# VHH binders against Transcription termination factor MTEF1, chloroplastic (MTERF1), part 1

Every score and structure here is a prediction.

Target 1, 262 residues: Transcription termination factor MTEF1, chloroplastic (MTERF1), of Arabidopsis thaliana (Mouse-ear cress) (q84x53)
Amino acid sequence: AGETSDTGILFREKLIYLQDLNVDPHKALRVNPSLRSAPISSVVSVETLLSSTGLSRPAVGRILDMFPDLLTSDPESEILPVLRFLSNEISISEQDIPKSISRCPRLLISSVDYQLRPALTFLKTLGFVGRDTITSRNTVLLVSNVERTLIPKIEYLEEGLGFTREEVAKMVVRSPALLTYSVDNNLVPKVEFFIEEMRGDVKELKRFPQYFSFSLERKIKPRHRLLKEHGILMPLSEMLKVSDGQFNHWLLELRLRSAERR
Positions, changes and structure headers below are counted from each chain's first letter, unless a header gives other numbers; Kabat numbers aren't used for antibody chains.
F, E and O stand for the ipSAE by ESMFold2-Fast, ESMFold2 and OpenDDE, each averaged over both directions (binder to target, target to binder). V2 = 0.75 x the mean of E and O + 0.25 x the DockQ between their complexes.
[cut] stands for letters that were removed.
The coordinates of atoms that the task and the answers printed are left out; those that the model quotes come from them. Centres of patches stay.

## First folded at step 5 (VHH)

Design n2 (from s2 with M108F V110P; framework vhh_8dlx_2)
Fold by ESMFold2-Fast, scan of step 5:
Structure n2 (fold): chain B 262 residues (1-262), chain A 121 residues (1-121)
Amino acid sequence: as target 1 above (262 residues)
Amino acid sequence: EVQLVESGGGVVQPGRSLRLSCAASGFTFDDYAMHWVRQAPGKGLEWIGYISYSGSTFYNPSLKSLVTISRDDSTNTLYLQMNSLRAEDTAIYYCARDWEGYSDYEWFDPWGKGTLVTVSS
């Protein structure tokens, strides 16, 4: 039996172990109360499995600090199935598994059967196949609920903009981040500005869906204002893809050409 | 200057096969997905399919069993193989470079002048 005369010493050792990993023990205990009674071997087993994928010790610590419920997870039944899904069903290379997890730690707390596989199946129907298949860069899409999160965004683009399902599918394949943006806080304000202030043709949004990745207040509005002041029209991609320095230089060149025509 | 030159068209009898070619120049061919589209006289553009820079293909479902798209990056050439040609396949066939590396067949313009395929007895 693992009897000790001072259970407080074992608890203290657990706290020291967490601090060594740069995990906040007080936050971890608040979020995951079962951690108080869990054996230290449980925490070590989780760290060992995650480290075996190639994750550095600081990266493992950051993940466990973000999701303290992992500290008491069963590695074989709760974590390993996710790792096997990434390797066997998405075909992410062994070297890219750590990158996939570091970019999206939420993968480790997501059910393969009830979240990851249904999301993958849905994304494949949108066109995430072949060269556009899910990779270590796009695993964030797998942690979004299909019915509550992904489908409502697709429906907004279809119904709000008058696009077909096939047109929307092409947009999200070209700009996967679209599926991560808030309809109310991101998509709607940017569409309203594009139509009402920029007098844009919504069909241009199909050509440049990356429009939604730019800040409305810090980039879209300021650049539109400058172009309007100078009577300049340009495609969204030319307006938004370039750095502030490149945009200002381009605007200066247009001003010089206008002056030369006098 | 981006240039695409289609060839291989002509008069062909129903039920026969035909292979079209598209010679690309003025850009790094192996960095882009490529499309085939066709236009019957007096009608709009109909998308046939595309091939990614890595060789993955995606076809218009109504044409999938009748066509094969391939590429030869060593010669900067795109191909369209057509089987079991029908009278309704009579059209000008265009190749087009994908816009920003993704398939967007509804919002791109053909870069070539096309090659005419006439299916008749």
Scores: ipSAE 0.000, ipTM 0.091, lowest interface PAE 18.3, mean pLDDT 81

Design q1 (from p9 with Y102W; framework vhh_7pa5_2)
Fold by ESMFold2-Fast, scan of step 5:
Structure q1 (fold): chain B 262 residues (1-262), chain A 121 residues (1-121)
Amino acid sequence: as target 1 above (262 residues)
Amino acid sequence: QVQLVESGGGMVQPGGSLRLSCAASGFTFSSYWMSWVRRAPGKGPEWVSTINSGGGSTSYADSVKGRFTISRDNAKNTLYLQMNSLKPEDTALYYCAKDRPWSGFLEYDYWGQGTQVTVSS
């Protein structure tokens, strides 16, 4: 009831615009209260910039829904520097900019000067250069805080496992996902199982750092139990790289062959 | 020398259709995103549409969505804009642009002279 003010009309227009983008207006307003007073032209300018990179409207909508703070960002001072960084300093091709952003939308809310460039510099010291340089597939590493996130993982591998910085660097270049895993929730339980239950040599972990990408409960533990039950020893790569069907078939074949030689 | 040559403009009545073409030379066309940008009399440039280097991803300004279709033929180094259901407000000089998405909001490499589209009764 009552007369709708110009402010009320403009607010309704913003809600309709957000809904058309498949952005949840309630969530957006809760996360970004500034959106209530921001002119619709600001939201349109952000969408226009993101769309100009080649991102589809649904992809832009998903990004804005995920990070509503972008809806009131200044495209020139807050978004364009990220796009320029990806193109000029990472050397991601123009056609790959949209998929880089789609794979890691957090890039758009990350400061080039205080987050992305420091992270890139740190990663280069580890060996992410040349053929192992950062690409559209691993930009997630750029959004991790160097001091609070990346360095503690490197230190755990150095001090916890007795590896040199050079050895750790080679491990993370070979398996970049290692830098995305939690020390307490991922690395420590998998190391403890490897040493205590599998009686493994830690040198094998630096030869096969992909060990940490496999589920402890769904893959590592079940396969180790089966191998131990049958008195079989094998390298981690042979144990973990094959599908469950292939692993079970191999064990069945081995058991049948053993029975024939009774 | 980078060159973009636009063609296909003309006069049409509201509701009509036109297809614009842009012949590119002097650079590896298949490696660059391409855009269409228009300038109406007395106004600044307005971005219309962008297509990625491979042609698999496209984007459009809200004012033209559902009416315009951008496409490219990398074998012929040619960019296209199919314009349907034309409106008087689509009247503008249309430019083919070598896109640099990171270079600024509407900062494109304009190497062409543009092609005039006039929608009137």
Scores: ipSAE 0.000, ipTM 0.134, lowest interface PAE 17.4, mean pLDDT 83

Design q2 (from p9 with Y102F; framework vhh_7pa5_2)
Fold by ESMFold2-Fast, scan of step 5:
Parts: sequence; structure tokens; C-alpha cells
Structure q2 (fold): chain B 262 residues (1-262), chain A 121 residues (1-121)
Amino acid sequence: as target 1 above (262 residues)
Amino acid sequence: QVQLVESGGGMVQPGGSLRLSCAASGFTFSSYWMSWVRRAPGKGPEWVSTINSGGGSTSYADSVKGRFTISRDNAKNTLYLQMNSLKPEDTALYYCAKDRPFSGFLEYDYWGQGTQVTVSS
């Protein structure tokens, strides 16, 4: 905020403007050095375009704080094409554009031609069409690199679990979050626990791909341990979908009923 | 169609031993956890023991711990229950069951006809 060597009046006004938006000026200048010489009118133009979509001023400020490169972007050549893509190619309603951006601000710094459209094309081949099409809730999938991120995850599920491409495609359409999880830090440990400790049938993972959305340490392992101690086996969906309170109540009921039944 | 056929029951004196067997058919036995459940005269079902699909993990009801041993032979599609130090209160029909609730969380489904164990003092 006050530790730059440049004390020009125009530069100071720019810093005050950023602070009013709750944008960290020091971080913004470090990440985007061109901000130092950019006219304040350019910064205002970006804020004006984003606000015109229906985004609140605090929401705009959060986005600009996260991605300071936007502060010097040309609204018509760099931002507007993303907004048009969401409206025209994804068919997100005008009212839902602010929600789409707020849920995934990275959309605004993503190339339509080199990132968003190739990702959409790839996702459509997996079955994200019709009733399962990309919506304001799933736009995070559009900012993932197809070759470096999406394809390796599909290949892990195919090769690691012995599933066909068609079977994996059905799984990710039913549980899109699968494409956002780390192979090494999320998928592999959960698969290993399911096969080695739970002695599960991998076919159940095709029927309940939401398995991968549950915490291994806080939910999967503790609930499996309790069920194993009581000699109970149940479908993953019945094991994992209930709240901790519901599971604890069910387990207490089971203990009481088991005592009554001998 | 799933079939489970229990055998090895009989009459024994307190302190005696029996080995129960369950022959499984109609499903991939090596892919499923298996349990033993018993029903005493005039009483509800009581879970006895469970074994995982690979045979490496077992669990037991407190009433039978240290006396009973569950095991399986996946090559023969057979589940076993070795019962030692039998007590009169172990008298029951013993059922082999696929270890998955069907009718609800608190009840086991029985797949076999059961085998009778009678411990007479």
C-alpha cells in the first residue's frame, strides 16, 4: 500500500482505487508490473465490464485480487470473448453468468481458442451433452488442460481399475468432480484402501463413483473400521451418503437392537 | 441363482467341538465377504462371525471370541466355522450368509437352510 518509490498523483489514485475494491496493491504490482504504467481508465473499464454482467462490487474485487493480470486486460479482446463463449457455446443464461464466474474466476484468464473450447469438445466426447451438459456448476472442468490433466485421469481409471473408456466416461458424467481430483493424492489412496483393506469389488466403483468425493481419513476409514468391528458389510452409497450424526445414531440403534436380539 | 448349503452340525456335549461348512454356488464366492449367523430356539438372529473376500481379516461376536474360528477356501467355494469349547447357549441353527444387508441396516438375510447345533449338558 505505501511502500512504492513512485509517488506520482496518478499512481497514488490508482492504489486508492485498488484498495477501495479490496485488491492488495502490493501483490497486484508484484504479479502484474504493467499495472504501474497502465492508465486508471483501463482498470476502470475492466471493473465496469465485469460489473455489467451482474457481479457485485465485492465479487469483482475478489476476482481482480486473485488474478491481477485482469487489471490491464483489454476488455473487448480478452474478457468479452469468454463471456460470449459462456453465453453462446455453453448456453448459460444471462442471469447465471455471474454465478459461473464467481464459482470459477479462472474462466476469465483462460483462452477460449486454446483452453475452453478444446476442453468443451473433449468433455462432450465423454458424454457431457443434453441433460448432462456443462452448466454454471461444472465450468471448473473447462479450465483443466485436456492433455496434461484430463486425459491422464481417464487413463488411470481405465488402466488402474481395468475399465473401458465407455465405462469411465459414464462414471465421470455421473460424478464430474472425479476430473478435479489428484491421481496421486486422492484417487490412488482411495482405490488402494477400497481393494486392499475393504476387499471391495471394483464394479461397485462404477455404480457409485461418488466414493471418490468422500474424505479417506475423516469418513471412509472411520466408517469402514466401525462396520468391520460389527461384522457389517453394506453398499458404499449406504455407508457414505448419510451424515455423521445419522451414521452414529444408526450404529447406536444397531448396538441396542443386537443386544435385544442376543 | 445364489445357493448356500450348510453342513457339519450335530449334537455335542459342553466343551466339545464341531466344524461347520458352507458350500456356495451361483455367484463369484471369492469376491464377497461371508458371515455366520445363528438363531436360537424362540430368539432372534445373532451375528457370529465375518470374513473378508481374501480371508485375511476376520471379526467375531464377543460371546464366541477365542472359541470360534472363521475361515474360507476360495478354490473350493467353501466357508468354515471351527467351534471349540462349546456351551449350552451355543445351541442354535447356524446360517451361512453373503455379508450384505438386503432388507435393512439392522437385519441379515439368510441364504441357506441352516445346520442345527445342539449342545446338551
Scores: ipSAE 0.000, ipTM 0.080, lowest interface PAE 23.9, mean pLDDT 82

Design q3 (from p9 with R100E Y102W; framework vhh_7pa5_2)
Fold by ESMFold2-Fast, scan of step 5:
Structure q3 (fold): chain B 262 residues (1-262), chain A 121 residues (1-121)
Amino acid sequence: as target 1 above (262 residues)
Amino acid sequence: QVQLVESGGGMVQPGGSLRLSCAASGFTFSSYWMSWVRRAPGKGPEWVSTINSGGGSTSYADSVKGRFTISRDNAKNTLYLQMNSLKPEDTALYYCAKDEPWSGFLEYDYWGQGTQVTVSS
């Protein structure tokens, strides 16, 4: 067995190597203390594997700076399985692997067995199959824990709003971003406003799940206030999808019509 | 600057108990949900447990339900994990993590070295 301890000279060489990659050595050592004694060859092997996927040196450096635990990861047992999962189980083409990683670097620190595959299996049960399958654009869904994060959101929509699992599944397939939104900070306030202030029918949220992608303070509340002021009710999609210019023009036309009837 | 310092790990026999602690600084601890995450040898991170900001709501991975108890002391900015009926499968490096509810998914802040738990056969 080889030695794993560093001398002062070897440690300095490791710091210089990290700085060359634009990785903050002090942050890296704070987050990953094992880096202090890890041989530089181990760190180089991680960089080499990541670069072999097509990632640029600056991109590799940014990833290693974000997740310093990768600096002491075993490439064969910890990184390569993720890359193989993306290629073989998700069927991402080799030219799109760098884009997938750059969009979601957290994939590289996620367990295939305990995180990525369970998440994929769960997402498939919701309808992320065929034309709606997971691609390089939505791999962010794979890094969300099923039990802690995904299921509670599904349960909120099922139990809180009275939807069936099949209905919720259709909603999230149509608007995958729903699975990335906070229940307490995004979903609940928007649902409460829709039911309490807008006096809306929750079935409309099932038909237009994109409702949750709009700003409550900058779009939903101001547009509702204007419609309420003029005594108008309209579908959420018509209310929210139109540009500010189109919405304001329509309100001006309504004001003119209202003035004629006074 | 967020800092999380884990402690309380050690070597224990199957069926034994350990209590882990996490000392938090650099943020308003009482305003955030907190989680425990573990990394077994040769495996990626596995979520273990979460507690809400006030301490009144908790959730657990199926593998630890009924055996582990998460708790917090907001006056001391400290998170705890009481681990009972430990199994060899619980052998891992344990990290505490600040939970970012706005993002809609768990953000793991591995700011500390973690604390090693080894369950001997």
Scores: ipSAE 0.000, ipTM 0.181, lowest interface PAE 18.4, mean pLDDT 82

Design q4 (from p9 with R100Y Y102W; framework vhh_7pa5_2)
Fold by ESMFold2-Fast, scan of step 5:
Structure q4 (fold): chain B 262 residues (1-262), chain A 121 residues (1-121)
Amino acid sequence: as target 1 above (262 residues)
Amino acid sequence: QVQLVESGGGMVQPGGSLRLSCAASGFTFSSYWMSWVRRAPGKGPEWVSTINSGGGSTSYADSVKGRFTISRDNAKNTLYLQMNSLKPEDTALYYCAKDYPWSGFLEYDYWGQGTQVTVSS
């Protein structure tokens, strides 16, 4: 009777605290059932640690809403090691730690020993060293599993395109976003369209790996259709890098020049 | 020095066939994509067809699909264009070019004099 009432009061206090942080309590409890029994002091400790990095209260709230498992994490054993890894092993400046976390909140729920450090070691073998080292701009690469995610993407580029590991490494260093793209949903459809419809040489993909960053349905296919309609061939970079207005102006200019010799 | 020498053109009646050849020298032919481009009297250059370095992939302008076949012999450093079911609209000076499919056709380098194809009665 008494204990059930006290447990209910403490639970309601946690709900109020989460609402004040703009964390959805229903979602948080669904994703992290342990939150129901966790003391409010654990949630406060997590918020305090994250705020100490320089993150604003709304930013902390957004992170906790995004990853409710953090609400019951032990700050000293689960969160602080990530912050130390970013500062000491990647050498991110104190001022850039909040930026790194805001850009990739998933860092906070990633194991240093089983995820972040193995990923860093693997990325270094690909050429993310020196001038191309991991910084606050590309920490998203650290949260991808090496064996289940990163290696299969490298292998697809090697085997699917007939490239060497050295050529693939050069491509991903020039376009790190390649390592974030789905093989089945992004890479394969874009390769198939390039080879089968555009009848392109895969060597162009080594020269312009940014090809994979463009929308297949909203940019690649529509622009190819226009070029094909007018009998125009052009390098991928010229085709895709320009704005829609610039592309349309360029296409009109080429059409007018081709008609000039009437 | 890159040199491309086109041959095989001539006069033919509508529905006839011609085979164009392009002898390449001065570069590693087997390492480059090759194209056929034509220029009709009073018109700008029109891309016709492209073949990749190994010969396994080909592309054609819609106006010639199903009628023309591009091929290459890397051992002989020679590019070919087999033209079937020729139409009066195919009348043009035909050039071979050292290029890949995504180059703008106004930027193609013509190293040869071209070979004239005339389709008329």
Scores: ipSAE 0.000, ipTM 0.108, lowest interface PAE 20.5, mean pLDDT 82

Design q5 (from q3 with S53R; framework vhh_7pa5_2)
Fold by ESMFold2-Fast, scan of step 5:
Structure q5 (fold): chain B 262 residues (1-262), chain A 121 residues (1-121)
Amino acid sequence: as target 1 above (262 residues)
Amino acid sequence: QVQLVESGGGMVQPGGSLRLSCAASGFTFSSYWMSWVRRAPGKGPEWVSTINRGGGSTSYADSVKGRFTISRDNAKNTLYLQMNSLKPEDTALYYCAKDEPWSGFLEYDYWGQGTQVTVSS
């Protein structure tokens, strides 16, 4: 065959090059065994393409260390299509491409045709269009598998809370981070606390889907317990949107007004 | 048990047509994206085409765009690839593939035994 063997000096040069980029060679070889036989020109061509977008050398090295499979990727058929998708179909400006990649390096290992474009199409059906379109700030939604990841989250909100698809779509457009949260580790515990401890009306979650963006242990539970101690009822938005200082001041004011009312 | 059985391959002259089929069983076919992948002699796998769950969204490799058409019949649990204007370069073993985990690489969790397509006079 016409395969290249990188024993001796060629293999050593490759290891030195990786170390110069601050890429862990042992991890890279373990994760991507193909790197063992790939020519150094393969690694150089990937680095060159990524650097051409405006990414700093340390940023490129960090990305390659996170995803060693990129080290043997064909720049023209596997990486460049992602960059073109971001600029042409998402309409991210040239100066924002490095920022988009740095925020979500997984974009570079995601198939445009199989992952990114199908995800964009699905998100558009939910209402990510016009003023709510996908931008450099929420490209992380594009790297989630539609069937395995996005749809189960939508279905949990529909079936678990008794919402229609239209109502769920409005919630996720208003709070896109909902699609990034774990059902089992984030959504379920927060829903259970809201229903069982707070005795909340689930329709309030449609009005304030940002509820799921707040820490259960550091914000939701402590603030609810303070309200419960004082027999105070408060809308979720007033409870959670404000700083700790503002919440304490508002709680005091509300308590004083409640006492006067009686 | 997931099963994917490809058929419809054969020998054809340049410029001819073939229709490939993939019969799926052991999973809810209508819930998954499906792809066609080919492997030419002595080469690695090349992605050819992908279709979404409902069949309304399709994508193609540049080498086959305008010549091949992917489609599906969810009632019959069958995936199709209509191949027109066939070229000698299309000679390969063709596989259908079920949903992959993710990435910019061909990391499919399952595909069948394949069906051979040979384009030659």
Scores: ipSAE 0.000, ipTM 0.094, lowest interface PAE 20.3, mean pLDDT 81

Design s10 (from s2 with A33W; framework vhh_8dlx_2)
Fold by ESMFold2-Fast, scan of step 5:
Structure s10 (fold): chain B 262 residues (1-262), chain A 121 residues (1-121)
Amino acid sequence: as target 1 above (262 residues)
Amino acid sequence: EVQLVESGGGVVQPGRSLRLSCAASGFTFDDYWMHWVRQAPGKGLEWIGYISYSGSTFYNPSLKSLVTISRDDSTNTLYLQMNSLRAEDTAIYYCARDWEGYSDYEWMDVWGKGTLVTVSS
């Protein structure tokens, strides 16, 4: 498709190339129509650059399948600046770059100047510096829009919970995933349950911001109900950090010890 | 200045018991959760259990019948009691402080240098 005609043989070669990488060719061509007329050599140059970082061929294929626009990106002007940013400004070791990309492929389609560097600057003001600097585990924070995504979450924690900016900064540095959670769909329901049903002190949320990483329906509510039913009190971390099997086993043991002491 | 120092390791025969100590200094010990973690030769870290600042204990279920964790806040000391030791218990044992009481052991902010326990038959 497009004004440049392609032969059946050349098109088939592109399909074989994409299939060899486990890229869905129908999805890729639909999402990125320019791929139809792009020479196979330009597509190969993107795969070559990504593979040079240490990414396995299957990993490169999964990334390209997820973001087909990368298949026609200019490696030198669009991809290489991201790789240089990770190694030079974030100081991620060369061996950890493949892991950083695998954990957050969206880095590769993000502008260094208009997204990644502004986000890094903002995160540094929150305390992501020194021993708490951004690492391969936290690069997902760099692809979040500061004004539309990060600031509203900080403001919710400040205004909704009555915390200072300094207190909120400590919470997000301790639990960076907190900045990836939806205010309306994650934070608000969990805060409401904690205050209204659990009768919790919001200060405990500053001490255990990991509270927000647990499923409300599958973990928080069921475990709270079991503890309330048996008149057992425990800190959030003791309640939530263990597996279901471990929790049920320990709950049984606590109940048995209570019965023995009667 | 904040530090943790483990002691009590050594060579012990299978089936015997051993108590490890961890001396804390440079911080208010009774405000912190404390963990025991071990690393067998050529293997990764294995979490043993913790004791909260209030004295509540939780153990790795694979080890719960074999270990007891306790603390003495008057002497700033953490203890690990191990019973029925096996060759598989040969490891370097670390105590670790949980920063403000709620960190995952992967993110604990202060670790001791470890004490070696060798269970030999």
Scores: ipSAE 0.000, ipTM 0.146, lowest interface PAE 16.0, mean pLDDT 82

Design s11 (from s2 with W107Y; framework vhh_8dlx_2)
Fold by ESMFold2-Fast, scan of step 5:
Structure s11 (fold): chain B 262 residues (1-262), chain A 121 residues (1-121)
Amino acid sequence: as target 1 above (262 residues)
Amino acid sequence: EVQLVESGGGVVQPGRSLRLSCAASGFTFDDYAMHWVRQAPGKGLEWIGYISYSGSTFYNPSLKSLVTISRDDSTNTLYLQMNSLRAEDTAIYYCARDWEGYSDYEYMDVWGKGTLVTVSS
């Protein structure tokens, strides 16, 4: 109380504070107009809470610049419940909380009751339990809407590839990134290339769901073209899981062995 | 201080079995998929197979009937069981850590120094 948005000195102090955090004040005010009237103590309390997790000041600044709505969030009712959810329900260690947030800052603007907990419950039905439980690497799955985002991806893998729900569940547990990929922009083009150009057996995609993590244009197509040019067949895992240098060496070895057996 | 140390190599007779071990330290072993790769003298790298952090395995089809990969997360140890060893299985065997991430790019980022397996009578 006693602070107004029209008090030039207090407003300038707020702008200087944001600039010191490397937060763009113009962007922040455009995205979050309530920031204009919010006391600087409110912004400081958010920074203090995030820093208390182990996040560096530059990391906190980057998060606040990405999500300016956090600058006027109530730490106790809007941020702390997320941190408690990660510690108590996901069981992420205190040392890994900063890493979890840095990998997925969107966690901090996600409702525990309406987003994070429903997503966790759904993921558990797919098999993210025990040693396959959600970790600091997989928290990105928790910010995806179950009905509008996760279920359509599962349905595409079931219906588009002819897999059972149990088979799809095993695939996504083995390669959780599958649930982060666009159906239209990632999954469909890669499936089409695999079936139509590579003449692949879709059963191999159940055994190597990591196929979908590789760039179609930079890895899949170029490596397949080289193998096809030389009449060489190999499993997806051998083709894709090596560096460009390792692949070229592997290809050279295969070509040399073919020449030796002439 | 991330390290992988292979052991269990040596001279073995053709047709016998051998189990290699890979001891991991300096990272949370349970969070990573692991690979076995070999290199025969004067030749390139040959991928053997991998095991996910959940225990799911994928093998080079040319070797699938001859090898089994397993892990013991309680001891941070990766294993490669090899059966019906042939002279052509003579190689340096490496274990390597693979990070299963969210990007289109996957790679093996930490390698052991290797253990030599010589198949000879």
Scores: ipSAE 0.000, ipTM 0.105, lowest interface PAE 16.8, mean pLDDT 82

Design s14 (from s2 with Y105F; framework vhh_8dlx_2)
Fold by ESMFold2-Fast, scan of step 5:
Structure s14 (fold): chain B 262 residues (1-262), chain A 121 residues (1-121)
Amino acid sequence: as target 1 above (262 residues)
Amino acid sequence: EVQLVESGGGVVQPGRSLRLSCAASGFTFDDYAMHWVRQAPGKGLEWIGYISYSGSTFYNPSLKSLVTISRDDSTNTLYLQMNSLRAEDTAIYYCARDWEGYSDFEWMDVWGKGTLVTVSS
């Protein structure tokens, strides 16, 4: 079946190119209608720039499939500034650029001036400096809007836990993932469980902010239930850091030792 | 050192089943969601699916009826069960660790070296 595009043969060659990159043409055209009329040389230029960073062709294709707007981006004015920001302002090494992009492809569609640099400036005010500076591991924080996303999460932790801004800042520097979690779907349920069911002291969350990185259904609730049934109290870090196998083995050993003394 | 080692690949007849394993070491395996990804000759990477740390599975819709992902946290092992194998399933199969323990489909931060599966008569 032939293409119904007014560009005919050129459009067909574009579709073949996209399919060779494993980009879904229907999704790409739906998300980026400009792709229908864009020259194939534009798409090739984007692929060439991304491949030059060390990304494999399949990895480039996956990124372009995820963000089809990149297929019609100008490499020099829209993509290259992001790559330069990562190398010059974040100081990510050339060899780690591909990994940084693979971990957070949204960096490539984010404005340096309106998103990435403002986020970096805000994060530095929270304490992401020196030893705790932004690296290839936590560039995901740079793609979150300061006013709409980052500040509301900070404010929830202040108001929900009764902490000062300085205390919350120390928490997020120790556990940067806090800034990536949903308030309604992650933070609120975990805070409510900790206070209402675990009868926990919120000061412990300040000492162990990694609490929010553990699954409520898989780790927190089941382990709390087991400890409560056996009358065992322990710090959150001891409760949550070990694997399921290690926790179950430890609990079994405690039962055996208790039985031996009786 | 964080490592993922795939095994179980080989030559298999069309229509048969095969189970791949991925042995994890150097990190707390049961705190991470895990992915399976494949690359057929001359093609790009194709995401197969993932399993969360809670055991919930999510699959590529094109493959969901043909594969099952499971994990054994007591042995730090991830599995991919494949049924009704076809010639087009010939690929190098990789296991990968989800980034920082998130169950989000964003990206993986640690990959194995892969295991080759060849479906031929």
Scores: ipSAE 0.000, ipTM 0.117, lowest interface PAE 16.6, mean pLDDT 81

